# Ledger of designs, part 315: VHH binders against p49116

Target 1, 238 residues: p49116
Amino acid sequence: EGPLLSDTHVTFKLTMPSPMPEYLNVHYICESASRLLFLSMHWARSIPAFQALGQDCNTSLVRACWNELFTLGLAQCAQVMSLSTILAAIVNHLQNSIQEDKLSGDRIKQVMEHIWKLQEFCNSMAKLDIDGYEYAYLKAIVLFSPDHPGLTSTSQIEKFQEKAQMELQDYVQKTYSEDTYRLARILVRLPALRLMSSNITEELFFTGLIGNVSIDSIIPYILKMETAEYNGQITGAS
Short names: E, the ipSAE of ESMFold2; O, the ipSAE of OpenDDE; V2, 0.75 times the mean of E and O plus 0.25 times the DockQ between their complexes.

## First folded at step 19 (VHH)

Design D2 (framework vhh_brivekimig_d4; at its last fold request DockQ between E and O 0.88; V2 from the best seeds 0.84)
Fold by ESMFold2, look of step 19:
Structure D2 (fold): chain B 238 residues (1-238), chain A 121 residues (1-121)
Amino acid sequence: as target 1 above (238 residues)
Amino acid sequence: EVQLVESGGGVVQPGGSLRLSCAASGFTFKRYDMSWVRQAPGKGPEWVSSITGSGDVTLYADSVKGRFTISRDNSKNTLYLQMNSLRPEDTALYYCVKGGYYPWRKTFDLSSQGTLVTVSS
């Protein structure tokens, strides 16, 4: 009936902790990443099609795709977040961990490869100059993915993904009418998200969570928490 | 005016159990996520657990997971914390807090009296 996304779903304003410390630390990185995670989850829960799937389906979908949504968020907010600086600080920390013999060489190689893949993904999105509307539809496409194991309502999820794809196509054709291959170039970036390990993302960005909670336990909480308080938390000194 | 009154604390042996209660008034209880926060003597506040306004979803600090159970009765405006398998490090003043879990939230309103839990042999 109506569009899958409205203009309110295009707004994606990340508020960073202030002030940025002179020397980045685990707490600043985790707080910054947590703000993005909460923003991404509240974005997803605000979509009427998502709400229509029901609580159990919502939780299953987000648990399956949170890392892809988070990675799209990192790319979209890379400048505001100073992501390059954060990644450099993580690399320096990893190099220190090698010297202290705290991590195995295989794990460090795995983590460094993940950082490299993340940097390349963000660079590719920046080169394409992906706008806020395009990010919103790409996030919807990864959110409404019907191919995750254990999902119910797969037919309805697939319909919503198709709707997101069609709305993206319509937007790109109207806004970038002289760029015949823009849609194809954008969609070809999505497979790279499958290279991102949620385990490694959690280690890189979420090690310092208050109470040492897991992302899998936070997700159902964020999807059900009271939005009025959350909105107050993010409208502070904005 | 928001009022939160904790009760149910006491002295217990390691391995014992206690059930804390928090009577809430001055706000629409069911519309707010709620939390338990504890403060050991000479230490800063530590988040323990949160529960959504509906009561459907709970979240626990790793240090208490599997031992503590948060719950609420929205018809009685009451928040609960069932504490089992208590350890000496659980010794603290326990506070009921209006509001949910946020990884960036460093400040809690601990203006209530709290309820003291002492775990010692």
Scores: ipSAE 0.793, ipTM 0.917, lowest interface PAE 0.9, mean pLDDT 90
Fold by OpenDDE, fold request of step 21:
Structure D2 (fold): chain B 238 residues (1-238), chain A 121 residues (1-121)
Amino acid sequence: as target 1 above (238 residues)
Amino acid sequence: EVQLVESGGGVVQPGGSLRLSCAASGFTFKRYDMSWVRQAPGKGPEWVSSITGSGDVTLYADSVKGRFTISRDNSKNTLYLQMNSLRPEDTALYYCVKGGYYPWRKTFDLSSQGTLVTVSS
């Protein structure tokens, strides 16, 4: 009956390691990405509608959309993360691999195109000057996408997506009343997220995960881990 | 005061099995994810496995996946690690750690005594 999102869901504060080192190694990149991934998933967990889907459903949902959610997070946190620097570092690491003949020409092309798409997306979002509310609603729209294969409760998911869309519309009309086409400009960016490979994203950002765990395996864990402990961890209390 | 006491270590041949236990006290056990970490001689600590507070979800390092099983009994404040198909490279001091899996964690609290697992022919 109530709104899908509250003001508490607008807050999306990523904590980065400090100070930023001169050289961004694979571990730094992975740690930064991991923090964002955890934040994004805990954000999803905080949404009552998400909880209402049940553990099995919301696990499958996040598995289906984590790359899109993560990418939106990158765009939103691009400045705090120094995303351009991270991407440059990733490219440098790739160049080393290229020099060592570890990658085929086709693979190099695929990876470089992915990085380009990622950068372009984030730049486009920055150019639109998307605010925290808009990001929250966009993340919700992406999260509650019923068109992924293998999902259950698709009608309920669709309902939540519609709520997110309506709330975004209302917000934009209220906040940006003089910009009649802002909503359309924002929503038209979402298809770009579907063109990005989750496998390549995982390879670029998460190769250094402790224990070499997969994103697929870590998703259920993050969704069920103790929230209090996580909060303590990100605040530096633990 | 948080206390973690590991047990169950020993000497086994390759392919053998061991079951480690960790008795926890000094905190509300069920409210915390738990982990196993091991440290081989001359090497840094290596995360092995984690389990959520409820025990519903487990996570494993690729090096032990399919061979090790983490579990817990919250009624007994005890963490377990069933180790099957042991290999020489599994030789290490095994620690029970309060807390879950965090990729950005730089250090583990290895203040407990740990339990030694030796896999050799």
Scores: ipSAE 0.914, ipTM 0.960, lowest interface PAE 0.5, mean pLDDT 94
ESMFold2 (binder alone), look of step 19: mean pLDDT 85; pTM 0.862
OpenDDE, look of step 19: ipSAE 0.872; ipTM 0.938
ESMFold2, look of step 20: ipSAE 0.787; ipTM 0.914
ESMFold2 (binder alone), look of step 20: mean pLDDT 85; pTM 0.861
OpenDDE, look of step 20: ipSAE 0.853; ipTM 0.928
ESMFold2, fold request of step 21: ipSAE 0.699, 0.694, 0.732; ipTM 0.884, 0.884, 0.895
ESMFold2 (binder alone), fold request of step 21: mean pLDDT 86, 87, 87; pTM 0.876, 0.881, 0.886
OpenDDE, fold request of step 21: ipSAE 0.913, 0.913; ipTM 0.959, 0.959

Design D20 (framework vhh_brivekimig_d4; at its last look DockQ between E and O 0.77; V2 from the best seeds 0.77)
Fold by ESMFold2, look of step 19:
Structure D20 (fold): chain B 238 residues (1-238), chain A 121 residues (1-121)
Amino acid sequence: as target 1 above (238 residues)
Amino acid sequence: EVQLVESGGGVVQPGGSLRLSCAASGFTFSRYDMSWVRQAPGKGPEWVSSITGSGGVTLYADSVKGRFTISRDNSKNTLYLQMNSLRPEDTALYYCVKGGYYPWRKTFDLSSQGTLVTVSS
């Protein structure tokens, strides 16, 4: 009966570690990416429709789609993150990894192709000038994807996805009434997200997490953590 | 005032076990995530484990995963750390910390006394 998202779900403000180090390093990249991951997961958990699916379904759903949500977050926050600078630093680090015999030539090629796909996706989204409402609905469409294996309540998930699609359509038609094809241009970008490898995203952005924890373990934690302290964290850098 | 009092440390042989406790007071314990942090001699603090306010989800540093178990009893305002298969590298002063896991957290409030764990032959 009500809208899927409210204005509070449009707000998506990433706070970067401060100050920027003289040379970007694995630690700074991992902290920056982790802030985006936490922001993305807290965004998802705040949605009433997501809460209605129940805790086991929620965790399974986010484990299936976290990389797509994260990639949308990278595109949305690319300028504030200086993402192109971060990707350049990662490329430089990969060259050094050959010298340390940590990656094969085939793996390096695979990782470089992924970086190129990521930059191409972010560039295409920037050229379309996707706004915060559009990003919020795109993230909801990705979050409520019934296609992932092992999900329960897929009919309910599908209904939430259809509602997100309808609300995006209504928003675009009202806000961009002079641009007949804007919705189509936006939606045709979504298949590129399925090309992003979660394995490679972890390798690029989440090497060196404090305690060397895995993404599979962090996601359930973020979804259930108390928000009082986290809300304090989003008001400042630490 | 917020008070955190650790206990249960001691000297054990490699492979041994210890159970640490942390008595919490001065705040609504169940509404906060909690963590264990340790500091080895001459080293900076190292995050060990965190648990959500409800106790429903736990997170562990890779160095202790499978050997340590964090838990809490919200009716007793007490945090626990069960430490099994102890190694000399686990020798440290162990602190109970109010608050959860954040990958960007570089400093910890270690104003409590902690409890010393020594793993030696």
Scores: ipSAE 0.745, ipTM 0.901, lowest interface PAE 1.1, mean pLDDT 89
Fold by OpenDDE, look of step 19:
Structure D20 (fold): chain B 238 residues (1-238), chain A 121 residues (1-121)
Amino acid sequence: as target 1 above (238 residues)
Amino acid sequence: EVQLVESGGGVVQPGGSLRLSCAASGFTFSRYDMSWVRQAPGKGPEWVSSITGSGGVTLYADSVKGRFTISRDNSKNTLYLQMNSLRPEDTALYYCVKGGYYPWRKTFDLSSQGTLVTVSS
């Protein structure tokens, strides 16, 4: 059996909406986030092993880990996205909501902590100087997580995760031979992803979804949408 | 040239049903996601539903979920919208649109004539 990932899976290029508005409104944030989400999902479906699991299992996996994939994507694309600016804009929008007394004190705290966790995670990844290969393998490890409830084919999923881990290990050993503990430093970041609420992430980044659809609902659609159409809308609409 | 021709609109009582059709030509129908969009008088376009090229996955706005069903027959290059339990607020011109659902979409190519659905007592 061949490798889990190829060089084609290392490429992860996010195209941002253009032009950038003077004021980052909800629409711009939603579009940017949605493009990242679509890119992440399409990345996943480009993996032969992912396709081999079947539609139902694929959908279940992505539903379980989309927030983690999205967050890794945020970290990876932080510079291109101007993530700090986006997050600042989100905070500003939240402040308006606070002034309108739409959120409880506890909820405000939860949301602010979530934003903090996102920032810290992305900063930590930047400090580690994670490269494109490492991100690809980390995303694969997150994607092929067998420990989510309700999954089928867990043995196969586990196999793929192990393969991703092994390939990452080999890559790090080869590329960063002088950094003996790099692999461990990278992998120890993954638990932080599990502490982040998918609901809060959805609220922060995807409030502008048309038709009031949920990320849960859109995932199977993204996974099955025509590739040509996606490319035309995402890459051509820069 | 892409051509989309909607049909099936009419006047119905609340709780009634209609089936809209869209005949597509000028492109490989099965390779494109399709959508229904509606525009009520004095309001902007509203996304209603989308379906993937193969027809395997559908998506609906919350306002129509459980009442409307989007489908397609790729052998006939035709898109359908089964509308059940119609409400007065469903009154609008309904347009067939080439392209699928995008969360950020605010504008639609409504170059077709559309078909009028009127729900009234």
Scores: ipSAE 0.799, ipTM 0.907, lowest interface PAE 0.6, mean pLDDT 93
ESMFold2 (binder alone), look of step 19: mean pLDDT 85; pTM 0.853

Design D21 (framework vhh_brivekimig_d4; at its last look DockQ between E and O 0.80; V2 from the best seeds 0.00; counts 0 for: SAP .689 > .668)
Fold by ESMFold2, look of step 19:
Structure D21 (fold): chain B 238 residues (1-238), chain A 121 residues (1-121)
Amino acid sequence: as target 1 above (238 residues)
Amino acid sequence: EVQLVESGGGVVQPGGSLRLSCAASGFTFSRYDMSWVRQAPGKGPEWVSSITGSGDVTLYADSVKGRFTISRDNSKNTLYLQMNSLRPEDTALYYCVKGGYYPWRKVFDLSSQGTLVTVSS
């Protein structure tokens, strides 16, 4: 019992590979995206409500929503990641591939449309000046989505999502009391997350994974890996 | 002091099997994810597989998935790598490493001796 999220779930600090190369490459992009993916998965696994669902449910839930969590993470961390620069580099590479006739016109159009939608989503979140508490509750709402196929315990997942929605509502009302439409403006951004393709996200950000592993194989590993070494990786030695 | 001692390497024909062992000491074994890393002649280190501290979840490089099985026995502080359907490309010095899979972790502590696996006709 208690609130769904605590203050520890609001902190979301991404550390980038350093230094940033003069010309972005697949390896730098993949390492940067991987840090965000790991941060997002460790964020999810730290939530007591998530822990209560059990290992099989945890894995199924995250496999269903990881791209939405990742996309929220991109929006939240867009400045520290230099995301606009990364996307510009990807667009330039795609245009070179067109010139060299390496990809079908339909695939390139699909990928470019996805990049545009991603950039628009991140811009809209920045314009709304979404704060860390709001991001945390939005991530909880997408994490506890009961309507994905194949999930067990959907009634409990739905209850947690309702709790996340209630806590976001209470937070916004308290913190932004003179902005009566802020909650509505925030919530109307969520449907755009379901339009993001996990297949294209993997193509854009995760083609350089060490060992050529898939996101589906990494997710159960990240959810069960030991936290002591990971915390050292994210915070540095202390 | 952390100590990792690999064993079980040898010479085997293509298609053969080997089982590598790694005896761990100097740390609480069950509280750490573990990995296997290999280094082929003239090449840099290559991550092979990782396993969570509990042993519940494993992860494999695509090049070995379906052929290799990582496991651990926390009561014996021992890490294992079962290697089946071996190929000449698997020829390398194999090291066990304290720590899990991280795409940004490119530096491995290979201070142990490792165990040599040679796949040759």
Scores: ipSAE 0.784, ipTM 0.913, lowest interface PAE 0.9, mean pLDDT 90
Fold by OpenDDE, look of step 19:
Structure D21 (fold): chain B 238 residues (1-238), chain A 121 residues (1-121)
Amino acid sequence: as target 1 above (238 residues)
Amino acid sequence: EVQLVESGGGVVQPGGSLRLSCAASGFTFSRYDMSWVRQAPGKGPEWVSSITGSGDVTLYADSVKGRFTISRDNSKNTLYLQMNSLRPEDTALYYCVKGGYYPWRKVFDLSSQGTLVTVSS
């Protein structure tokens, strides 16, 4: 019954594909995004409390919140990912689709608004200068959200979320004692994550997945894949 | 040295079934995810399916989903691919690959001989 998170859960290092191409193509974007997704999910499964919920519940939780976790990851890794460049590339690709009249005006608006929301969120997090501990706790709060439909063990999930919140509070009070409202400022960012469409995120970042597999389908696989293999592929294939 | 030996290929009619096997040696089989990859004549390698080391989770390409079933027997160091409702477009050399699914993976180690599956009327 120790803390929900340890120092090992604070580390969140994304390794980008190398070299970066002169022009960001769909493959590079997809690979970069996928690496972040894998990192986020592997982070989740490294939490003992997460494992304690069982495979079915774990999968359901991640399926429900992967977009939020991913978005937090984007914010946290925005600099190393060159997120602004990636988003610009995505917009350019979309412009090509627009010119080809493949999207309706309404859809274009939705997608562009989504990109704007992503950028705005990441910018807001950067302005707040969120540190690694705060990100870890925010991700935990998002992960252990009991309010998603169809979840089992909601009482236990709620307990874990509360624990994450308490630990975050303690951390902020200790680390940022002079900033009385810091906790409130960072927590009020979380609702923005719920405004973002997982479908649009998937379309923007994960187009071109090998085998045309959905994020929903790969989630259980990522959660159960062998760690040694993952480490070899991600850390060794820079 | 890692060794993978595929078997079970053959000629079948459309709608037919085949079961492929892969005998693995040279590594701790149960500690690695495994995949099937196929290569049709004149085409590049195509990922077909993957299974986790424990065998608990499987993943399929959309092109084979609902028709193919990947499985493994870790006690026998063997990977399987049950192929049902075969189509002409399934014709390919099928390879067993050490390693799992990665969304960006386009290059596979096809050092094994593979097993030929031909679906024709």
Scores: ipSAE 0.849, ipTM 0.926, lowest interface PAE 0.6, mean pLDDT 93
ESMFold2 (binder alone), look of step 19: mean pLDDT 85; pTM 0.861

Design D22 (framework vhh_brivekimig_d4; at its last look DockQ between E and O 0.75; V2 from the best seeds 0.76)
Fold by OpenDDE, look of step 19:
Structure D22 (fold): chain B 238 residues (1-238), chain A 121 residues (1-121)
Amino acid sequence: as target 1 above (238 residues)
Amino acid sequence: EVQLVESGGGVVQPGGSLRLSCAASGFTFERYDMSWVRQAPGKGPEWVSSITGSGDVTLYADSVKGRFTISRDNSKNTLYLQMNSLRPEDTALYYCVKGGYYPWRKTFDLSSQGTLVTVSS
């Protein structure tokens, strides 16, 4: 069998909405986040191994790990997205909500901690200077996680994860031969992803979804969206 | 040129049913996701439902979920919306739209005439 990932899977280019507003609003944040989500899902779709698992299993996997994939995407696209500015805008919006007594003190704390975790994670990844290949493999490792409840074909998923790990290891050894512990350093970042609440992420980035649909509900749709439709919308080629 | 022609609208009692159709031409129908959008009097456009090009996956607004069913026949270049358990709040002009669901989409190309659905006792 061939490699799990190819060079085509390394490319991960997010196209931001244009123009950027003078003041970041909920709509801009939602659109930016949604584009990243769609890109992440499209990336998953582009992996032959992912398709080989079947529609039901694919959907289940993405439902289980979308927040982790999204967060890795945030880290990878932090500069293009001006993530720090987006997060600052979210915080400001939250502060306004606080003033209106819409949130409990405990909830505020949870949300602020989540934002902090997101920022910290992205900063940590930037400090490690993670490259496109490493991100691709990390996303694959996260995607093909067999330890989520309710998954089918867990043996096959595990095999794919192992393959991703092996390929990452080979890449790191080849590319960063002088850094003996680089692999370990990047892998130990993965647990931080699972500490992040998908619900809070959804609340922060996707509060303006049309039709009041959940991320869980739109995942199967995104995964089956026609490529032409996706490209036209995401790349601005419409 | 893209052409979309809606039909099937009418007046129904609350709890009634209607089936809308949209005849599409001017593009490769099966390669595009399709959507239904409605506009009630004095209100802005509201996304109702979307379906993928292949028809494998459907999506619904919470307001119509469980009552409406979107479908398509690619051999006939036709989009459908089965509306059951209709409510007065479902009264609107219904438009067929080329394109799928996007979470951030608030504006729609409503260049077609639409079909009027009126739910009243």
Scores: ipSAE 0.799, ipTM 0.905, lowest interface PAE 0.6, mean pLDDT 93
Fold by ESMFold2, look of step 19:
Structure D22 (fold): chain B 238 residues (1-238), chain A 121 residues (1-121)
Amino acid sequence: as target 1 above (238 residues)
Amino acid sequence: EVQLVESGGGVVQPGGSLRLSCAASGFTFERYDMSWVRQAPGKGPEWVSSITGSGDVTLYADSVKGRFTISRDNSKNTLYLQMNSLRPEDTALYYCVKGGYYPWRKTFDLSSQGTLVTVSS
């Protein structure tokens, strides 16, 4: 019993590298995306229901859904990140790769389709004017998904997802009482997240991570790193 | 006052092993993630490995993964780096650093003396 999320889980403040360079480069994009990834993982680990699942379950769950959480974060933070500018810079790099024959035509097609899907998702969320509470519950619904292969404790995960859905419904009904179909319009956006490729997300946003570490290895680290140190990092950022 | 004292460096042949230690004081050691950073002659600092405060999770730069093992003993306030299958490219001054891995972290507090590792034929 008790609410799944508290007000502390609604706050989602992304701090960007400063200043933005005149010409965006892979390093700026990777730093920006990494800050969002860390913010998203620290958001997830702060949830008491998530903590209750235990370390092995937590790691498996986040490895399964990190790309969906990241994509929701991109949509929520699209303005502060200047996401449209970042995606335009990526498209320009791809055009240079075509001119220099560095990528296969099939890979370029895959990457461009992914960029299009991402832009359309972010645009659709902006048109619906999704608020911070709604984003928090959508992220919780995505996080506590029992459908991913290989998960244990799926009955408990399902119960947490149902609780997130119920709390979102209660919030929408109370806050948007005149808009009977708002919940349905919001929820039908979620299947698009399953179309996003984690492989392509890594290529687009996480090229050049310090030490050339993989996202798969970073996730367990972020989930167990000391929170006080991370909080000091975000309060000292400018 | 934070103090970090590295030891265990030396001269080894390629393929050899060394174990570095770092004695920590002046802070609650177990409450902090820790890292190893190295600096080769004429090069900038390079992050090598990090470990969580509890010691549960480790991260490694791709260049050392599978060869190096970071560990800690919180009862002794000591950080370790076991280095196996050493290569000439591993030649560097190795520093113990308070703090964990962050993809945006480009600078490191290298105010300690470090411990020199030389891998040569």
Scores: ipSAE 0.720, ipTM 0.889, lowest interface PAE 1.2, mean pLDDT 89
ESMFold2 (binder alone), look of step 19: mean pLDDT 84; pTM 0.849

Design D23 (framework vhh_brivekimig_d4; at its last look DockQ between E and O 0.02; V2 from the best seeds 0.00; counts 0 for: pae E 22.0 > 2, placed apart)
Fold by ESMFold2, look of step 19:
Structure D23 (fold): chain B 238 residues (1-238), chain A 121 residues (1-121)
Amino acid sequence: as target 1 above (238 residues)
Amino acid sequence: EVQLVESGGGVVQPGGSLRLSCAASGFTFSRYDMSWVRQAPGKGPEWVSSITGSGDVTLYADSVKGRFTISRDNSKNTLYLQMNSLRPEDTALYYCVKGGSYPSRKTFDLSSQGTLVTVSS
């Protein structure tokens, strides 16, 4: 049967659009986020346990957890993405929208609370110095969550999640043997991911997508898409 | 097998109240978050409210905040929705679903028959 993840699933290298613009704009933010989303979805697709669940289950599972996977990806790639700078640019945009009365007060509060929660999550992960193996297993734990409505094969998904948890435990104990409570501190961060809003994530990072299509609607196509097609076809021109 | 049976719907005047119930069986009820979803004639499904397995956290759609109250009784495996100050726009088939609160969720598993609420004047 073998381990749930192999070394190929640990590699998670985000390629940023080139060249970096002098001023961050919605096109650059959306292209960067789209690349992260594509990388995250194809990471999930590459896992043999995920493949074994079948196409309908794959789609349902990713629809339920894509925002959590994306948020873990943001934390993992925060430095290469310059995420703090992106979030600052978004906050400035929101401030301008208040002056121009383009957003309701309730929506602005909701979006700012989300940005604050995202910043705190990424900072907490950075303080723990979460490594690539740990991120891979955390993403697997999130991916194989049996609690989502409409899933088939829930008992098998639960078994895969338990296997991911066991392999993370073994890795942390072996690699960080001097830090008795590292696993507990890492796992306590995961519940915050469920409080992240997919709709607000779409507004923050995917507003540049053309049309009325939500991320949930394009997930089946992303799961079937080859890497070269993603780079050339999802994000429009600047 | 998982079974969810909704009841308590009916016809009521605007401003009236109804209390919906959902009897659950075939799973450990207290382990799972639960939600109410409604579907108005000719519309897609709309999330209404959710409650955690323990009952400690409740969430509501903006359209029902302050008027609806979700609750659960884990000893009776029953989910409730108290609906006050009903409006004609609340007319819908109401379903309970097994699963957590995901305000951005676009797809719901509506495997039960639901209970019809009609608010007419």
Scores: ipSAE 0.000, ipTM 0.096, lowest interface PAE 22.0, mean pLDDT 79
Fold by OpenDDE, look of step 19:
Structure D23 (fold): chain B 238 residues (1-238), chain A 121 residues (1-121)
Amino acid sequence: as target 1 above (238 residues)
Amino acid sequence: EVQLVESGGGVVQPGGSLRLSCAASGFTFSRYDMSWVRQAPGKGPEWVSSITGSGDVTLYADSVKGRFTISRDNSKNTLYLQMNSLRPEDTALYYCVKGGSYPSRKTFDLSSQGTLVTVSS
């Protein structure tokens, strides 16, 4: 039947907005995040198995896992994005909101913990020195998760996930044969993704999204975008 | 050169309806998402609606959901906005914009003339 992923799915290049502002404002953060989101969605669209599930299932699947995909993307693109700087800027903006008494103490704690979890996750991935192939397979495993409520074609989704897992295993065995437990170390990072709130992620990175629409609402639109539009979104060319 | 020409604006009573049109040229219309953006006097641009190149998916601002309908005819290179149940707060200059779900307003080109919609008693 052929592999789930090809070399074309390994490439994951994020183009940052230019020029970089003197200080990272909400606009820059949102633009950067949006490009990553669009890139992630475009990546998903490029997988034949994903298309084979049908539009309704595709949409539901992405709605369920977009935060995890996005977070993996953050980890993968952390250097290009200067993620630490972005997160610091977000914290600074949050502090301004705190001073204005816009958030409860409990909410502040939740948001700060979320930022901490994001940082820790990305740091952990960096320490593992995850390569492009491993990221591609991890994203596929996350994408084709059958355990989200309300999904159709769960049997097929599970098959695709298993295929992704097998291909990852084969890759790791081939590439990192001296590291017997690398696969396990990589896979054990995945549960951390589900500890992260999609709502908080959306609030932190996408507050400036045009029309203030939810990521959930925009996902079908992103998935149906024309290729030219996609390219414009991820490269900044219009 | 990309050209967008809006039309269909006018003065209507609250509860009335208008249909805006946008004639597009200078690019392959069907390959691009399109949007409507409006700007009220003294206010910044507000995103109203977007539609994919194929027309399969539409998005709306909460302020216009259930009242406005975006559509397109790719054979005519034309974008439409059906506005029903118009309210005074809908008064604005309406722009047709090449592009869809952009992350920021800076990606919207508001260089066109726009079409004025006035909702008043």
Scores: ipSAE 0.024, ipTM 0.485, lowest interface PAE 2.9, mean pLDDT 89
ESMFold2 (binder alone), look of step 19: mean pLDDT 83; pTM 0.833

